# VH-VL binders against Small ribosomal subunit protein mS42, part 19

Target 1, 220 residues: Small ribosomal subunit protein mS42, of Schizosaccharomyces pombe (o74379)
Amino acid sequence: MSFQQRFARALDVGYKNFLSKDAVRNIFAYDNHLRGLVQKECKIHQTPYRVPSDLMVQSASDPARANLFNYSSQLVNHDFFFSGLISPERPSADADLGAINLKPGIDASFGSFGELKSQMVDVGNSVFGDGWLWLVYSPEKSLFSLLCTYNASNAFLWGTGFPKFRTNAIVPLLCVNLWQYAYLDDYGLNGKKMYITKWWDMINWTVVNNRFQATRIESL
Below, E stands for the ipSAE of ESMFold2; O stands for the ipSAE of OpenDDE; V2 stands for 0.75 times the mean of E and O plus 0.25 times the DockQ between their complexes.

## First folded at step 14 (VH-VL; framework fv_ebrasodebart)

Design t1 (from r1 with heavy chain D111Q V112H; at its last fold request DockQ between E and O 0.77; V2 from the best seeds 0.00; counts 0 for: pae E 2.5 > 2)
Fold by ESMFold2, fold request of step 16:
Structure t1 (fold): chain C 220 residues (1-220), chain A 123 residues (1-123), chain B 108 residues (1-108)
Amino acid sequence: as target 1 above (220 residues)
Amino acid sequence: QIQLVQSGAEVKKPGASVKVSCKASGYTFTYYAISWVRQAPGQGLEWMGWISAYNGDTNYAQKLQGRVTMTTDTSTSTAYMELRSLRSDDTAVYYCARGPRYYEFWTGYFQHWGQGTLVTVSS
Amino acid sequence: QAVLTQPPSVSVSPGQTASITCSGDKLGDKYAYWYQQKPGQSPVLVMYQDSKRPSGIPERFSASNSGNTATLTISGTQAMDEADYYCQAWDSSDAHVVFGGGTKLTVL
């Protein structure tokens, strides 16, 4: 299924108590515009058209293709953000089970889910400009932490020496879109803190737990 | 226990199509990609492409572009590879292999393989 | 398009060290992976990320990758090591998987 098809319900009804359908539709219209920009950048650079995640990786260390990276990275970030939200059609009880499974690691890293919420709201609201706030996990350190990325940067490729000589490897589990287009329509310029607070209630902790378990189900 | 179990051998005529299935168990199917690799008799391994079970994205080898379609069914944890307009040089063993996790876009190695499906394109 | 070149065959006596090379342009800038395949079987990953060994692979298997060449080394080679061996790289710039042509290891 296309990205639009995977979120057809959200495009139809929005996310109750979080984002109106018109706000969701505006974000997806911008997503579609970025897909057009990716195609143009591929043409400019004689880069074969590929899915955004492939283009993001291909362009990550190439300053000449910075626009291609920024547009493709933002598309990857959009997908990750929306994929982490509770669908209006799914029971919230599944999210509670995910949180229970995550609790030992969250407690060890932040003290509690309550402290994690406080830190995400405070750190997210303190970001000046456009960007993303991430919950990430370090398999090496067995610790969760928060990461801010600016503009279209992301946690998937975070670290120096990407890809082979990469240091400080982390795994993104969750993100929130802090670009103004994500919250301006429903929350206004002064509503960023409320937007992040309402977003917290929409986190699908089953998805977050499944992302986490993918780091631990098997190792070589 | 991680397993990839493929559908049985097929005999096809030139011009037909074939759809090979790969049923996964022992891991969370939706957070990994599935790659398809084929091996003609007496020949080496040839990568065909992959599909991400986590977002449905596909990447096909250029030589097969337009003839191959890869899909997944998350409700049954099954990946499918369909090859159309079969030719005699498509005779091969077709393998599925578990590819990278949703966060490993920069890696492409295969620890777990299906048992292989022989597809013979006769006459 | 990247190409990985392997010798078609390598022969060793039991107990000796086998060395299988894999050559490609700037291969040392990529991770190299090695697979063993016995007749009628699926490939088995025997080395990953240049020099790391998966659990269950004997310590006599080792590998390296620098410059244009990755090398799989089997010390104390045993009859059960007789198989085809494939190197593989991932090209992040094209998001493609590339396999070498394969090397038949014969243990005489």
Scores: ipSAE 0.463, ipTM 0.781, lowest interface PAE 2.5, mean pLDDT 88
Fold by OpenDDE, fold request of step 16:
Structure t1 (fold): chain C 220 residues (1-220), chain A 123 residues (1-123), chain B 108 residues (1-108)
Amino acid sequence: as target 1 above (220 residues)
Amino acid sequence: QIQLVQSGAEVKKPGASVKVSCKASGYTFTYYAISWVRQAPGQGLEWMGWISAYNGDTNYAQKLQGRVTMTTDTSTSTAYMELRSLRSDDTAVYYCARGPRYYEFWTGYFQHWGQGTLVTVSS
Amino acid sequence: QAVLTQPPSVSVSPGQTASITCSGDKLGDKYAYWYQQKPGQSPVLVMYQDSKRPSGIPERFSASNSGNTATLTISGTQAMDEADYYCQAWDSSDAHVVFGGGTKLTVL
């Protein structure tokens, strides 16, 4: 199933109280554009076209394939971002059971969900330029933390070595798109803070919790 | 308890198609990949491909491209593998296995396997 | 395409140490995995990420991976260890999974 197929409803109605359908359509149009650019780069590098995640990993740490990495990584980031949102038709944020399961860890790491929200809004708003803000988990430390990446960089390949030199020390659980195109349509140039604030209410904490639980199931 | 339960044995004619199912339980299906591996009688393990239940991404073995389709149904936590244009050399036990998590990519491993499905292709 | 080469068979006496090798180009730069398979059964993961042992796997199982060769070592080999063993790695060129040809371990 394609990205657009997975989020067909969002294309039709947008995200209530967060992103208009036009804003979503614009973002998805950019996503399609990126896919075309990935194909172009694959041709340039004589690399067979593959799913963005594979191309991202393959092109990582290769300066000659920087464009391929950026385009593919951005696609991965888009997917991760939208997949972490509640239903587009949800009128308001309700209590999420997923948040309950995350509470002990969030409290230990940030003090409270309120504090986490405050930090994500403030840090996100303070980021100059395009990038992504991530909530990540460290299985080794059993702690949550925030990570900011710039441009198309992400938390999946964070570190200097992959795959063997990276022991998955950081696992992405959530991210917000801080690129201007993500919020400009609905919020304007000075609307970044409001954008992030509204995004918070759209977080699917069940998804976040499931991602978190995925890090814990393998007690090997 | 994590389990992968596959569909029953199949007998097919050359040129036909077979679709094997793999029902997963005991974990959150959506955030793992499923790999398919087959083993011809008396032979070794042959990787066929993987599918991500997270985003639907697939990667198939080169020799099977065009003949194999992998799908998932997250509502039932079931993975499917369809192999078309069957030949006698497709006779094998087919296994599904839980693959990498959504963040592991090429560092994943197969800790959990289905019981296998025998597919016999004979004229 | 990446190829992993294993010896077809290895024989050991009970109590002795068995070593099964898996060779591939720059295999040491990747993670190696090992699976045990007994007749009529599904494969069982015995080692992951070069040298990590899953819960339930005896301590007599160990593994290493360097250069072009991964090695599965079974110390104090027992009759129950008789099985086929497969190494596995990821091919970085196409994100495919590659299995070795398998090694039949016989305990004499």
Scores: ipSAE 0.848, ipTM 0.923, lowest interface PAE 0.6, mean pLDDT 94
ESMFold2, look of step 14: ipSAE 0.430; ipTM 0.764
ESMFold2 (binder alone), look of step 14: mean pLDDT 90; pTM 0.932
OpenDDE, look of step 14: ipSAE 0.749; ipTM 0.896
ESMFold2, look of step 15: ipSAE 0.451; ipTM 0.778
ESMFold2 (binder alone), look of step 15: mean pLDDT 91; pTM 0.939
OpenDDE, look of step 15: ipSAE 0.574; ipTM 0.854
ESMFold2, fold request of step 16: ipSAE 0.423, 0.294; ipTM 0.742, 0.725
ESMFold2 (binder alone), fold request of step 16: mean pLDDT 90, 90, 92; pTM 0.936, 0.935, 0.948
OpenDDE, fold request of step 16: ipSAE 0.803, 0.736; ipTM 0.907, 0.884

Design t2 (from r1 with light chain V97Y; at its last look DockQ between E and O 0.72; V2 from the best seeds 0.00; counts 0 for: pae E 2.8 > 2)
Fold by OpenDDE, look of step 14:
Structure t2 (fold): chain C 220 residues (1-220), chain A 123 residues (1-123), chain B 108 residues (1-108)
Amino acid sequence: as target 1 above (220 residues)
Amino acid sequence: QIQLVQSGAEVKKPGASVKVSCKASGYTFTYYAISWVRQAPGQGLEWMGWISAYNGDTNYAQKLQGRVTMTTDTSTSTAYMELRSLRSDDTAVYYCARGPRYYEFWTGYFDVWGQGTLVTVSS
Amino acid sequence: QAVLTQPPSVSVSPGQTASITCSGDKLGDKYAYWYQQKPGQSPVLVMYQDSKRPSGIPERFSASNSGNTATLTISGTQAMDEADYYCQAWDSSDAHYVFGGGTKLTVL
């Protein structure tokens, strides 16, 4: 199933109190454009077209394939971002049951969900240029933290080397798109803070919790 | 508690298609990939491909490109593998296995396996 | 394409240490996984991420991975350990998983 197919409803109605259908359509148009660029890069480099996550990993260490990396990585980030949102028809998110399992760690790391929100809004708003803001988890430290990446960089390949050689490995749990195209349509040049504020209400904490739980190997 | 249960044995003629099912239980189906691995009689394990139950992304072994299709039904937590244009050398036990978590395909291992499905291709 | 090479067979006496190797180009830079398969049964994960044991796997099973070789070690080998063992790794160049050819462990 394609990205647009998975989020067909969002294309039709947008995200109430967050992104208009026109804004969503603009973002998805950019997604399609990126997919086309990935295909072109694959042809240039004589690489079979694969899923963006695989292409991202394959191109990450190759300066000659920087475009392929950027386009693929942006697609991964895009998918991760939208997958973490509640239903387009949901006007606002009340306390999600998924957040309950995250509370001890969030409290330990940030003090409260309110503080986490405040920090994400402030940090996100303070970011100059295009990028992504991430909530990440460190299994080694058992702590949550914020990570900002610029352009198409992401938290999946953060650090040096692949997961085996990564020091202080982190796991991304959610992210917000800080690229201007993500918020200009509905919020304008000075609306970045409001955009992030509204985004917070659209977080699917069940998905976040599932991502958190997935950081642990299930006992067989 | 975590298990994968596959459909029963199949006998097919050359040129036919086979579709094997794999029902998952005991875990969150949508956040893992399912891989398919086959084993010809007396031979080793051969990876066929994977499908992400999270976003539907697939990756097939080059050898099987064009002949294999993997799908998932999240409503029933079931994965399917269809192999077309069957040949005698496709005779094997086919396994489904729980693969890596979403967005971690490069770190994957197969920690849960189905019981296997024997597919026999004979004239 | 990545290839993982295993010896076709290894024999050991009960109580002795069995060692099964898996060789591949820069295998030590990847995570290695090991599976045990007994006749008529599905494979069972016995080692993950080079040297980690899943729950339920005896402590006599250990593994390492460095250079171009991953090694599965079974100390105090028992009759029940007789099986085929497969190594597995990720091939980033082709974006696929690779299994070794398998090793038949015989306990004499």
Scores: ipSAE 0.258, ipTM 0.757, lowest interface PAE 2.5, mean pLDDT 90
Fold by ESMFold2, look of step 14:
Structure t2 (fold): chain C 220 residues (1-220), chain A 123 residues (1-123), chain B 108 residues (1-108)
Amino acid sequence: as target 1 above (220 residues)
Amino acid sequence: QIQLVQSGAEVKKPGASVKVSCKASGYTFTYYAISWVRQAPGQGLEWMGWISAYNGDTNYAQKLQGRVTMTTDTSTSTAYMELRSLRSDDTAVYYCARGPRYYEFWTGYFDVWGQGTLVTVSS
Amino acid sequence: QAVLTQPPSVSVSPGQTASITCSGDKLGDKYAYWYQQKPGQSPVLVMYQDSKRPSGIPERFSASNSGNTATLTISGTQAMDEADYYCQAWDSSDAHYVFGGGTKLTVL
């Protein structure tokens, strides 16, 4: 199933109190444009087409393929962002159960969910230019933290010494798209703070908790 | 606790197709890929590809591109591997294995394996 | 198109230390993983990310990875350690996982 097919309901009705259907359609139109650019870059560099995450990793250390990295990374980021939202077709009550499970770790890292919200809004609004804000987890430190990335950069490859991690490994759990194309239509240039505030209410904490649980090596 | 249970052995003729199932239990299926690995008689392990239960992405070994299709059914936590246009050198034990995780693109590993499914292809 | 080369067999006496090598071009720049497979059974992960040991794997198993060579080491080798051992790494050129050819460990 294509990315657009997986989010057909959001394309039809938008996200109530967050993003209009026209804003969602504009973001997905850009996503589709990026997919075309990925195909062109693959032909230019004689790179076989693979899923965006593979192309992102293959191109990460090759300056001649910087465009391929940027386009592929942005596609990965789009998928992660939308997959973390409460779906128009899913009950919002599931998000509360995930938050309860995350509470001990969030409290230990930030003091409270309320403090996490305040920090995400303040840090996100302070980002000047286009980029992404991430909630990440370090299994080695047992600690949650925030990360800003600029342009198409992402938390999946943050701090890594390709080909393997030689820095503090972090795992992304949640992101918000801070590129202007994500919020300009509905919020305007001066509405970034409100966009992030409304986004907070759309977080699917069950998804975030499931992402967190996948970081634990309890089966080994 | 965590288990991958595969469908039973198959005997096929050249040119046929086979579809092997892999039922996952004991973990959150949708945050891992399922990899498929085969082992011909007396030979080593050969990675075939993976399918992400997270978003449906697939990555197939180049040797098998065009002959293999991997799918998932998240409602039953089951992965499927279909190999078409079978040849005698496709005779092998086919394993499913859990991995990579949704965040492990180049550093993934296979921490839980199914019991294997013998597929025999002979004329 | 990475190739991981392992010796076909290694023999040790009970109680001795077994070393199984896995050679590949700049393998130390990648994470290496090790699997044990006993006859008629599925592979089992025994070492991951070069030198980390999963829960349930005895402390006599250790591993390292530097330069072109990863090494699995089993100290105090026991009869139940007799198995085939495979190394694995990621091939960045094709975004594929690759296994070594396998090493049969015999405990005499």
Scores: ipSAE 0.403, ipTM 0.766, lowest interface PAE 2.8, mean pLDDT 88
ESMFold2 (binder alone), look of step 14: mean pLDDT 91; pTM 0.934

Design t3 (from r1 with heavy chain A33V; at its last look DockQ between E and O 0.05; V2 from the best seeds 0.00; counts 0 for: pae O 8.9 > 2, placed apart)
Fold by ESMFold2, look of step 14:
Structure t3 (fold): chain C 220 residues (1-220), chain A 123 residues (1-123), chain B 108 residues (1-108)
Amino acid sequence: as target 1 above (220 residues)
Amino acid sequence: QIQLVQSGAEVKKPGASVKVSCKASGYTFTYYVISWVRQAPGQGLEWMGWISAYNGDTNYAQKLQGRVTMTTDTSTSTAYMELRSLRSDDTAVYYCARGPRYYEFWTGYFDVWGQGTLVTVSS
Amino acid sequence: QAVLTQPPSVSVSPGQTASITCSGDKLGDKYAYWYQQKPGQSPVLVMYQDSKRPSGIPERFSASNSGNTATLTISGTQAMDEADYYCQAWDSSDAHVVFGGGTKLTVL
C-alpha cells in the first residue's frame, strides 16, 4: 500500500483538534511532489529507483547526490511523523498504556512526561527555520533524549560514522514536523508553539512504546 | 521461540503465478523486514527482495522487477510473495527470512529462516 | 552490482581448522554475514556484523572482515560442520543483498 493509501482517512477528514483536512492535503501534495523530484534525481544520477529509505542511505555519503538525500530523507521523515499519530480511522484506546510502559525510562531521562512535554514544546518552538524535533533512545546509555535536525536531516543516520562505523547509535522513537508548511495553514507563522502543543495530544504512545520495545533484546 | 512457517509445495505450469505465505510468531512482526530468497536445485542463494512490515515498503531485485509482488497482513503476522509469468528456471526452493528492525534496515541480515517452499515449474 | 567470490569447496580433516574466504571490492567497508546450510535444510545464520556470533553457535566459529576479504574460520572442525557456507553483504550502491556463490565444506 502507498503512503497516501495508508492515510486516506486523514486526507478525507484531517486530525480533529490538530490539523484540518486542507492542511493534511497540502502536506501530502508536497510529499507527492518530492516523490517526483526523487525520480528525477535518480534519472540524473543513473541511480536505480528504490524506496525512499534505501535512497536516503545510498546518497547519505555522496555529496554529488545531496538533493536525492534531502528529498528521500524528507519522505522518510513524513512517514515516521504521520505513523506516530493517533489515526482518525482507528483511534487507539491503548495509547495511554504505551505511556505507562514508557514512564520508568521517561522519568529517569526527563523527570516526568510533563517535563518531557515542556521541553519538546520549548525546544521545538526555539528552532528558527525548518526542521524536525525527535525523541530518541540510546540502547548503550539506556537514555532517552531530544534531538533537533535542520531541514531534511533525520535521526536515523545520526552519528559520526555511517553505516558501519557509527558511534553512540541512537534510535528514533518519535518526531514532529517543524517545517512551516506543516503548521502555516491552521496556526499561522506565529502559531508554532500552539501547533507543537496540539501535536503532543495526538501522539500515539502505543506506537512509540512498540518502537522502543523493538530496541530490547528478544530471545531466539 | 521465533518461527517463520511457510505454505506447502506447489507445482505450476509456465506462465502461471504462485503465491507463497510466511507466518511469523514469537516476535513483534510489524517492526521488522521480511526478505525472500530462492535457491534453484543444486545452486546458491538468490535474494528476491524484501518488504517492511512496518510501512509496507518493498524493494525487489532488479531481475524480478515487474514479476514479483510482496505483501503483508499484520493482523495475522503473515508475509506473502507472489511470482507471476513463471518460467522453468523459476523452479526453486523459496525461503522467507526475518530481516533487520525498522531503525537498522541497512544491515541486511537474516537471522531466522522459514522451512522453504518448493515451487516446481514444468510443462 | 558487487560480486562476492567464494571458493567452490574446502576439505579438512576432523579436528583441523577450516578457513572459508569471501572476496569483494572494499568488502571491509560493509558488514559481512555468514550462513550454514546442511543438505535439505534452511540456511542458519552463524556469524553477523563481521565477527559476532549468534547465541547457540559454538565458539569454534569465528570470522573477520577487512580490506577486500571476509573469512569464516571453524577451529576443531567436526563432522556435523559439513555443509554449504554462504557469505552475504549489503550493496548500498544498488540497495540490495548480495550472496557469495557458496562453499561446500567437506570433513574427511
Scores: ipSAE 0.302, ipTM 0.723, lowest interface PAE 3.6, mean pLDDT 87
Fold by OpenDDE, look of step 14:
Structure t3 (fold): chain C 220 residues (1-220), chain A 123 residues (1-123), chain B 108 residues (1-108)
Amino acid sequence: as target 1 above (220 residues)
Amino acid sequence: QIQLVQSGAEVKKPGASVKVSCKASGYTFTYYVISWVRQAPGQGLEWMGWISAYNGDTNYAQKLQGRVTMTTDTSTSTAYMELRSLRSDDTAVYYCARGPRYYEFWTGYFDVWGQGTLVTVSS
Amino acid sequence: QAVLTQPPSVSVSPGQTASITCSGDKLGDKYAYWYQQKPGQSPVLVMYQDSKRPSGIPERFSASNSGNTATLTISGTQAMDEADYYCQAWDSSDAHVVFGGGTKLTVL
């Protein structure tokens, strides 16, 4: 199923046992709003409209274009988040074949997938404020780790500093949206932990594995 | 050199389905969005939706939700638009047009247009 | 649902300046695009991102977009410019592309 198919279907039925259709619609409405804001900022700054990822990179070092960065970055994050999910109609996934290829590294880094889950749930739940929790891979260290970013910041630009940005220093593999709007509709103010727990079951490990493999190939 | 060539005119009965093709050439098909726009006789342009040839992402006009399906075949650089449950008011010239690059979601302009396909729905 | 409003028709004499407006709520916050369509032909992009001309479009074509109105201006209008003109934008509220109703430009 394509991302768009998932998107369309998600708008109709939501993600079973994760997000209701209303919650999904609310999130995507916000995403659409952000797209409009990106256009506005592009006009303000006399910047041609480009893909959010390009705009994000271009605006990241310019305080005057902070809004453009934030909106663009959030769009990138949204896309990355949703593209990493299984089909909305799939209530839960048994062992995904994609996870098999990740197991050695995950075991080495966290001990087990169970431990990874536990840590992501706990760390995510402990995050104060809006942000994102990422599973990232370090090609240099050959290790997986968790990274938390706040607001619209992301793992793509993390740790490299500007202007010496290195795209391969940390490779994002998956993320969970920790913005309140992402979980309040279905889980409420105290439902963040449950939200992340349910999110785990919706991870498409095939996609995660593809991202991991792609990075490894590029690093060779 | 960049070109979109559409399939020929169609005549359909109410309730039937039509599938229009749009073959692209002169550019990397997979990296762009294809949009579909129709124009009823003597009327203006109506956006129907778009599809990303890269990842298959689609966005359809609300009024056509449930009746329209857009697809792509990257091996042949061809986009398809299927419209079901045809009605008389679906009679129009249907255009495919090249939109923005993929990942430029939900926006962009149409810089290359097909020649149009007339679809006539009559009892 | 965002709506773009255009005058149904505009008439000019050869050599005169034609102005076609496109009105929408906060249209100036969005990029506007313009298309020319002659009878029996496909639309042609004539202006993009409010005021930019694609290659091959004459310099007599210009456009602006501010407030709630985008404007296509054709200076020194020629007979060949007689066509329907459509404005277009993206509606962020429903993530849809929106076209204006079109304006028939007649060169007298």
Scores: ipSAE 0.012, ipTM 0.560, lowest interface PAE 8.9, mean pLDDT 88
ESMFold2 (binder alone), look of step 14: mean pLDDT 91; pTM 0.939

